VHH binders against F-box protein At4g00755. Designs and how they scored, part 29

Target 1, 377 residues: F-box protein At4g00755, of Arabidopsis thaliana (Mouse-ear cress) (q8lg03)
Amino acid sequence: MDFVNNLDTDTSLSILSCLDDPSDIVRASAVSRSWRQFVVKYSLSKNLCLKLFHQLSNVDHIIETSNDRNGESSEAGSSSLMDTRLLEKEHRAFALLARGCMSSPIESCIADAIRASSTDNYPVESILNTLEKRDRIGRTPSYWSSTGQHKTTVPESLLYKLIGDLCLITEVSIHPFQAYFQRGHPIYSSHYVRFRLGHEKDNSPHYNNSQDKKGEPGKSSIESNYVWTYTSQEFSMAQENRLQSFQLPEPVLCIGGYLLVEFLGRVQTQEMDGQYYICVSHVKVEGRSLAKSFRVENVDDNGKFGLKVLSYNDPKKMEEMDAEAGQDMDAEAGQSQLRNLEQLLNLLHRHPLDVVDYVWPDESDDEYAESEDEAEP
Key: E = the ipSAE of ESMFold2; O = the ipSAE of ESMFold2 at other seeds; V2 = 0.75 times the mean of E and O plus 0.25 times the DockQ between their complexes.

## First folded at step 11 (VHH)

Design v3 (from v1, 16 letters changed; framework vhh_etentamig_d1; at its last look DockQ between E and O 0.04; V2 from the best seeds 0.00; counts 0 for: pae O 17.5 > 2, placed apart)
Fold by ESMFold2 at other seeds, look of step 11:
Structure v3 (fold): chain B 377 residues (1-377), chain A 119 residues (1-119)
Amino acid sequence: as target 1 above (377 residues)
Amino acid sequence: EVQLLESGGGLVQPGGSLRLSCAASGFTFSNYAMNWVRQAPGKGPEWVSGISWSGGTTYYADSVKGRFTISRDNSKNTLYLQMNSLRAEDTAVYYCARYPDHWGTEHYRGQGTLVTVSS
């Protein structure tokens, strides 16, 4: 006595289209075979995903790996059987996507630092330093610095690659840099920060084949190479030496795997040259990565793309499996971390070991020396 | 203001010796590791040697290991580089440096002292 069987199609669709939770779609599919067939036939999983993230209307087709479809049968030629297979494929993919968005673990989502709009003292003060949580390694400072500007209105930006082509982003955190080695210990933050999420343009260089090396100053226009499908509000930054977290009003599904952090409004001049700088010691992005389940393929001129399913395994269980084995479904993220470590080790080899063990001079203020001494006991 | 003044450079024949000095002022010398760097004509800078704040640990580039000796006298605020068995490729301007930041962007080095090895 299934109520779907006793109601007309339009009434049943109206009732079932009220489902907002992926778990409710699973429950509806488990009520009976007729309910599962109804959920599949009327694309309720796909429609839920589109309700949550309208950008998914740009999915042109679903690509499955043969290795992960151990229960699927192919049938010859019949249009009714082919339509059923296509709808079942869509159901599986979009149900997995909705589940991943709700239940994948929260994790750090930056894979790599790509470029900054400007960099002072390149490469020492480059965007690569923002991947490090500490504002110093020993006594060697770790931060990105813009070039100096006499006008407060010149913005700056930092471009990052995320750990996957599909990430549900919830929070971005920025740690402004305090120049503990300068008189007055100034903080080189900006008035505002804004975040953009998106993908490379169809005619852009591939990330691995970009004309600019990662960590180098951005010489090409970022606007010409990227499409930003999400732009946040401007968040006020405090002029404080702490990690500042900016919760997005709602979680955002990033398709294509790129984050731009924009800094708006310069605050602090450097005493030596009187110019305004923006300096950042750390950038962190938190969210739910779908990289172990999906890839985005072949984004075309219209923004349409293929959604490739890598694995139908439960995202929660995949985290447990990776923790036990140490496996990483995105080898590019692992390779980028190794390159960053190698760059850091090379920098350390070039500096004398004792640089780590002494106090920076304070030309007029002994409070810096006292702060450093308090860290030494 | 941090000030570093190098001296002791000059013209010397191959196989000869020179001792460079660096007088430091404007900071507490004994709190800082110190370095020698050199720059040959038309070349980029090259790190030569480093010494810990106490003088207990010394470091050398492979190109000078066994020939050069770095030392310091904290009571005189002075850094030294003893250069023996000099070669033509040691010809350069030698700088005394304190590295609070990356080589090539250092804010604290002197005018340098020229060492020429020829004849």
Scores: ipSAE 0.000, ipTM 0.132, lowest interface PAE 17.5, mean pLDDT 73
Fold by ESMFold2, look of step 11:
Structure v3 (fold): chain B 377 residues (1-377), chain A 119 residues (1-119)
Amino acid sequence: as target 1 above (377 residues)
Amino acid sequence: EVQLLESGGGLVQPGGSLRLSCAASGFTFSNYAMNWVRQAPGKGPEWVSGISWSGGTTYYADSVKGRFTISRDNSKNTLYLQMNSLRAEDTAVYYCARYPDHWGTEHYRGQGTLVTVSS
């Protein structure tokens, strides 16, 4: 007890400032009462988190749910006492955030497909198909397609909602679509892919959903509705029929919960019209969701926001509770059924007999076979 | 049987306007995105414009953007192309087209309507 009190402040700061891992700051605050008080006094947990995740500089204040039937944002009061209470609140929130970034499991982070920059044959070739891992369901191909373009420089984009307001994103994976039903079995990848993470501009409680229709291309400009706080490098994409994974150089904290996937440089023309297309069968995003611990509140015109703490439960304990409530296979099955239901709703107006076959597929008559593209002598 | 019938072509002076129509039959028109494609003499086909099944989203080739307007009337099974500020380079046979859908059916188009822009 009192080890830190028995050293001079400069020596104690030197020792604690050598901690560069957020989890080490959290562990140090648990060593003794004196160490915790020192970490809180000098904001070591907050400052390390800000160093690692610059997006957190936009946090204006911390909101705690357990206290505040009467707790408005503070007006002026006793400055020294209020400073101590503020430092304690900040420490608790940023210590929890650091723990979540280290302890939460890596999982799929897409909650919803929102919009494509263009869609050929909407809704049948829409962005919703990219949530499905398979490139076909029964005999029906599953992919998103851009419209055709004569120039290779016209980009395309896919917009997704993530599973929470705070997600630490590590990897994005893209499966280009191979048109197995076209002569030559062409692959409609792009030359490059780039990722942006950010938030919606009009983030008021009264207006949670965009007025734009889900999945329909091009009604409102993405630029006018979203702010991108992170933009990746351009990754080279291979013209290959496989899931291609793009690891971000550093994990990125997405605040506000939106991902934009940009496809740059068209490669493959369609034989029938000579135009360039981009087609994608699957998009997957992996990271650590902090949605059970935090929410983003009250985004202002300068991009500042409140960080609301929903629960101070340990992220590992919350994962253990979720695991006992259900298996990962059960969660994956539920997401697959939801995507199939949305696909069914999008197809109902078009071909009711295909919808029946889609729901009750005939596996005994599914005889797709590829052959070598050769002529016999 | 899918049938597409284009009309409204003709001879027009540079700077003039024409409105093309395409009458569709043999399929549920309101379920399909539709396109205009043109072919100038001695050239390959060129995509001109496209429209979503609901009419909510429209697309244009760079060469016609700002001058042409695609539209549709799903109650009349009819696709339209309003062509303004016509140039000699717009001279072509114009086709109404339904591209293959996600089950890989054949591309459908009509016989076309000739647009000639000359003084």
Scores: ipSAE 0.000, ipTM 0.125, lowest interface PAE 15.1, mean pLDDT 73
ESMFold2 (binder alone), look of step 11: mean pLDDT 85; pTM 0.864

Design v4 (from v1 with T105E; framework vhh_8fcz_2; at its last look DockQ between E and O 0.68; V2 from the best seeds 0.00; counts 0 for: pae O 2.8 > 2)
Fold by ESMFold2 at other seeds, look of step 11:
Structure v4 (fold): chain B 377 residues (1-377), chain A 119 residues (1-119)
Amino acid sequence: as target 1 above (377 residues)
Amino acid sequence: QVQLVESGGGLVQPGGSLRLSCAASGFTFSNYAMNWVRQPPGKGLEWVSGISWSGGTTTYADSVEGRFTIIRDNDKKMVYLQMTSLKTEDTAVYYCARYPDHWGEEHYEGQGTQVTVSS
C-alpha cells in the first residue's frame, strides 16, 4: 500500500519530515517509487544531514567524478531538467554521507602529527612519538614532553592531521607518560583535556607548501593558522599509566581534517628542576572516516566548499574488501615500523651515546650497595 | 565577561565544617571543568580540587582528600566546596577558577572568600 500517492504534498512532507534517522529515510525511499520521488524532490536526505551536522551548511556544490554531465544539459537549456539532475546528484551524495556516518567502520583517524605548543629536547621528545602505542622502542623512551613551567596554569597542545577531509569523530584516547627512568616513577599527566576539530585558515599554495618541519613546536602557528569549528567540554584526566578514553557526548563531523588536543593544568614536577611538565606516550582518535567516499575541494574565504564524491561504493563493503586483501593492515604495520625507525634515527642523531648508556631506576648496577642493613639487637 | 563570585567563607573551629559556593556567569558553564584553589597567608596559590564538565569525575589534592567534596550544579551554574574536619592549615583565601579559551591568558578566578580555622 502506497499512502504517499493518496496524500497531498504537504501531508507527505510532514510525515517524511518526522524521520530523524538517516536509515529511516533510506527505508522510506525504498518503500515505493513515489516515496523515493518525494525524498529526492524535497531534498529530505540533504536536510536530514544538515540537521545532524551543521558543518555541512557550507557545502556549496556537489562534484561527481564519473557522472557529471552538466555541459550537455546546459546545451539543452532546460532549467527544470537541470534542477532534476541537481536534486538527484544531491540526493546520491547526501544519502551516501548519511550511510557512511552510520555504518562506516570505526577506525583510527590520525594520519600525521603536526606540531606541539612546546617540546622539550626537540626533536627527540616530539609529538611524533605519540603516534607510537608503546612507551619505548627498545630501551629508548617514546613520548612527547612539553617544556618545563613554574606555573601550573600554562597549557599545552598537540596538533594532528586526520586521515581525510571528512571524519566523524567519536572518541579521543590519551596515554599519559610515566617516567619509569626517574626516581619515584612520576606520571606527567594534566588535570584536564579538551579537544578541538577544524580546518586550516589559509588553503593557499604558499601555506600548504610551508617548509615547517614535522613535529616542530609552534604555538603561534597553531593560533594563527587554524579555525576550530568544534570545541569539546573539558574532561578530567587521571594520574594513571593507562590509555584513557574520552567519548565525545555526540559524534562530531570534522570537515577539513585537523584535531587539537589541549592539556589544562599541570600536576607533576620534575625533581631535578622543580618545574611542571606534561608528557604523553600515545594519542589515538577513533571515528568513521569518509575519506574513501568524499573529498573537500575549493574551500573559499567564506568557508564554503565543494563536496567531491570519489566513490558510491558502500563504505562498509570497501573496508571489508580492503581488510581481506590486507592492504590496510600492512600499511598500518609498515607505518608503525617507519615511525619506530624515525624515532631511533632522531635520537641517535641528537644524542648518539647518551641514549644507549643511560640507566633505568630499576636496572641500577648498584648490586653491592646494601639498601638497608637491619640493626642487630 | 566571565565572572566567578565566591561566598560562604568564615571563622570556624578546628574539626568544624563549612560550605563554599561559587556563582558563575558569562560563559557556557556546562562546557568547563571547575576548580577550587586557595592562597594560605603569605604563600602562593595551591590547587585544592577539580570537577569535570559533567560532574562525573572529581579530583582532590592529597592534603584535603577525604575531607573536602566538590560538587557542581550545571542548571544553577554553581560550584560548591563542602569542607569537613577543618584544620588550621586550611586557613586561606579560597577561589573558584576555570581555564581560559586562549593561550597566553591566565585562568579566570573570582575575588575569593576567606576561610579561617582557629580555636
Scores: ipSAE 0.560, ipTM 0.861, lowest interface PAE 1.9, mean pLDDT 78
Fold by ESMFold2, look of step 11:
Structure v4 (fold): chain B 377 residues (1-377), chain A 119 residues (1-119)
Amino acid sequence: as target 1 above (377 residues)
Amino acid sequence: QVQLVESGGGLVQPGGSLRLSCAASGFTFSNYAMNWVRQPPGKGLEWVSGISWSGGTTTYADSVEGRFTIIRDNDKKMVYLQMTSLKTEDTAVYYCARYPDHWGEEHYEGQGTQVTVSS
């Protein structure tokens, strides 16, 4: 006997609204048709997702592919029947989102480095170097450097594209660069770091976007071309040559796929010119990607968008299917080759003999455990 | 409107102690790291100490490490600097501060608070 059928609506809603866990909503919808209809009718999956991820308030509508369409309707033609079909569509999408946020594996979420607010010796010391975890390739150092400043208060930022339109971000990790070739081996960290997540502006001029090449200094483009829907607290950075991990207080759903890392407060001067610099050897972002299940479409001037469902397959099973088919391996290999080509061209400008070490790296340098697994005590 | 108001300065002898206070308003205080900076006579501003948004991490300039302690109270929107073993070189106007970003306005305001360490 179904408790929903034997209780009034207010009592049933009170009982089901006590479910705070997305997994419990999914389980409740599977108990019986009556429970599922109740969860759908009162949008319990959608409301729980909105409670967990406030950025979803900008979802205007759900778009489904024809291949994933549920069975045919009765064709009753009633406005009430059309409302039911719309609510079922929302339920399917938000239930899938909840499953993805709970069960998708944690992975690195950066797809590309876009631009820095400033870059010393461009392009050699550009943001692209932060995608490489090693701080040197042969004799050539690998890091991004800001321009020098006499004031400690001039901030800097690094802009990245994420691997998909929907990523649940949990942690950002940053490795400050230690200039091993300078007297005193200074570390060019900042006092603080802050993270922003968001999307590109819908009406940004294509001319400005196409002319603002990846890796070039572009403070004004960063300030004008993006909408930041999340801004983190300001985390302290240590002046230490290690990967420093910054756990977000709560996981954040990034819609639109852009991350900005801001560096606040310059610490270290370069002896030769007395100016303050910020230098970073690596940036890593970890989270759960929903890119295989969802896409963002038609972002309007109000920040509203369509949430397109690409597949209703279980996100965990999709990961296993793609690994068996080799799809993830092929995509990663292609992106790795592009990054390798850009690094190779950079080496040719500085140390042509280091090209040998880049092409045929020494595995002992790549596998040194101290630099890879150093933890903050 | 960001507002930071410092207090608690004064005249002390070398080896003495003072506790500076900073009252914050006009922003979500618990999202921001806070700092003490100082301006010695005839010199520019220098950073003294910082504290993360949660208070979980504190940092100090080498010249004050072991002698100064930074503390924050997010419920009361207050930052403190407990200073001990004061030296004549610590004489300065002390400001509490929030670093600017690309979109931010000035991040510390007011008069500061004078600390004078002299025999």
Scores: ipSAE 0.550, ipTM 0.856, lowest interface PAE 2.1, mean pLDDT 78
ESMFold2 (binder alone), look of step 11: mean pLDDT 83; pTM 0.848
ESMFold2, look of step 12: ipSAE 0.479; ipTM 0.823
ESMFold2 (binder alone), look of step 12: mean pLDDT 86; pTM 0.878
ESMFold2 at other seeds, look of step 12: ipSAE 0.471; ipTM 0.829

Design v5 (from v1 with G56D; framework vhh_8fcz_2; at its last look DockQ between E and O 0.04; V2 from the best seeds 0.00; counts 0 for: pae E 18.8 > 2, placed apart)
Fold by ESMFold2 at other seeds, look of step 11:
Structure v5 (fold): chain B 377 residues (1-377), chain A 119 residues (1-119)
Amino acid sequence: as target 1 above (377 residues)
Amino acid sequence: QVQLVESGGGLVQPGGSLRLSCAASGFTFSNYAMNWVRQPPGKGLEWVSGISWSGDTTTYADSVEGRFTIIRDNDKKMVYLQMTSLKTEDTAVYYCARYPDHWGTEHYEGQGTQVTVSS
């Protein structure tokens, strides 16, 4: 039904303004030329997206790839026609964003571990160990450990890079570590955890310029080099050896691709030195990545940036096409193998014998049998 | 060089018994305390039981006290875990382990043996 042609403008705006689901506005724009023209003219897709994701207020302009836009010519001298072209571009981009936020699959969103605020026994107990769901690397336990502190109020943090510049984050999960090899077998969690999402300061890729020191402790560089556009409530953590999941109250659109996990309130001392530690075996972040459709570019001094559209293909159909085409070894699997290699190399540097002799030889029980003594009488 | 080989796992019904064995080589076995640890489904490693180098002192997690018995034989370089009154919560991969004197370094564990307690 083409109800916008059958109603006056105020009634149509009233009806369409009641839509709180971005996908309903996208569907309305696809019904007929009249509905699409109305949605575009009144910026309904853009305005709903801004209502749902206030971080999008920092989008200054839309960048489209020239390869995707054949035949569009410069409009000579008409301000009204130029305004129409701007509104069309904004509609296309925000309609795609709304589709991605509603239909992209839920997946793990961590691409890399950047830095911990402190690390005991660096590099073997570094933040890199938190990326994989495992209890060991070779024969060595897999966890990150802070350094010790005499005060319970000194926080710790872990910094991660997400798989894209634009991710809709829904849930963060933390697995505290139990030091089963220490007397008393303590669990080193914290009282609370808090999450921040944001972007790197400056156009300079500070992380890329210091890649050869991944996982090295450095709290001061975290505080000075990142802007946090979202900060969660403090979630209570249990002193339990399990993956604990913290669902955000509402999904959060992370622009810029960085996550900070903050641990607040130390609980457990190590017997040998009486100092408080925090240890974590795994961190997982779940959400919807828009990285195949968008990139964030050119952050200026006011925090404004460009939203670059990489492809207008349906994100859901793109994932289906990749799976049907027989693509094996997705990017997550390949990154997992690379992270395992990096962690193994770090372990080899500290514990070369433990890693080098990892493989269990196929040993028969020759320690229990005397072949010479079993000569037949 | 250090080798620890677990065996004796399997499927048992609740209330049943199993004995796990661990063969040790590549180190002076009688100089070290030995441990059993387990990994229940979906959880991290948890300590189960330990035995001093001489065998004079044994310790147990609260969840297994009175049901499990750790034994060592220094002549055969073996550690055993006698499990009785098994519960579904005891389902796990069980590892024999030698821990260092020092925090977090030079852990030695076997490949583990699966224990499944179900009807």
Scores: ipSAE 0.073, ipTM 0.611, lowest interface PAE 4.9, mean pLDDT 76
Fold by ESMFold2, look of step 11:
Structure v5 (fold): chain B 377 residues (1-377), chain A 119 residues (1-119)
Amino acid sequence: as target 1 above (377 residues)
Amino acid sequence: QVQLVESGGGLVQPGGSLRLSCAASGFTFSNYAMNWVRQPPGKGLEWVSGISWSGDTTTYADSVEGRFTIIRDNDKKMVYLQMTSLKTEDTAVYYCARYPDHWGTEHYEGQGTQVTVSS
């Protein structure tokens, strides 16, 4: 007895629209073949992803790595069959994306430092120093420094490339530099920090500024070369010599792979010249990279792009094959599935129902997609 | 209260090896570079080796380069000095230090550990 098939469509959609967690939708689609077919038919995985990550409204199309498998079974005699294949393709891609956003490990997401808005004593005090956790090398200080300013309102920025074109960013951490070698041991932080995520504009030489050297100050306008699809609120920074972590209010899906860190409001003057500086010893960005599962193709000036699926393999399993072991996964995963099922059943019971047929998931259901039915003993 | 406790010193013959340890507490250990300094008999303090907060960068005095290795373990809040090919000139009280050079205005040293190299 398939409970979902016995309800009218409007009642079923009302019940399912109350699911606000991507993992609940993914697990619901694994419960039974009828439940999965309903999730696919009404694009519930796609619509939830769009609700949670507005940047995904810019996906024009889904691209799969191999089209040869499509040719072996592609005989379109009916528009209903072709519609079903398209909906299945979209479901697979967005279900994988939702799964990656929940199960991919949190990791450091900076691949490279691109440039700073200014650099004092270039190249010694460049943005490249912020990639390392250290504040000195032997006797030599290690930090990025802005140029000096007499006004406190002149901002500064640091631009980084992320490890992939598709990353779910959760946290940015900044370690302001304390000049241990100056009287009073001043800390050259800022009043506020703000984060922007986005992509590079068209690849013309003007937008790429092909004459720029990595880490060289002030050669190009960052605003002219990048499109920022997310801008955080301003976070207050403390004048403290520690790694300060700034959790984003919600995880942010960065498409295109660029991060801008903006420093607002200068605090500390350097005694020898009376000018305000901002100095940073380390920048760290944490999130979930989806680069093993997806690639972003053809980002245009409007931000539209193709979402290419590289592999439907479980992102968590791919990471474990590269790593040594995970000890405590099988029992907790099983209990998590049961809790999700119970939550779903409780949700269904709250809605007015014309008829009530209740089923439990069939572990032998062929709509399980690789991991749960083929898991460890 | 910043505390640095050195151990592992002793009497050793020339050519021998010792490993000094320093246990740190009372501050966020992973935020600071650490150093070893020594005081030979009848002489002032002499800088021996330094290690960055992350451990990625190490430096050595010319007199010990190639013979001594500085190592840190941020999880255990420890810094070590692995000494090999010891010479009688290495005889000194060895101190673990935070900011022991001319760049800093504040530095902290433990009680020290005696290393004696003698036949």
Scores: ipSAE 0.000, ipTM 0.093, lowest interface PAE 18.8, mean pLDDT 73
ESMFold2 (binder alone), look of step 11: mean pLDDT 83; pTM 0.850

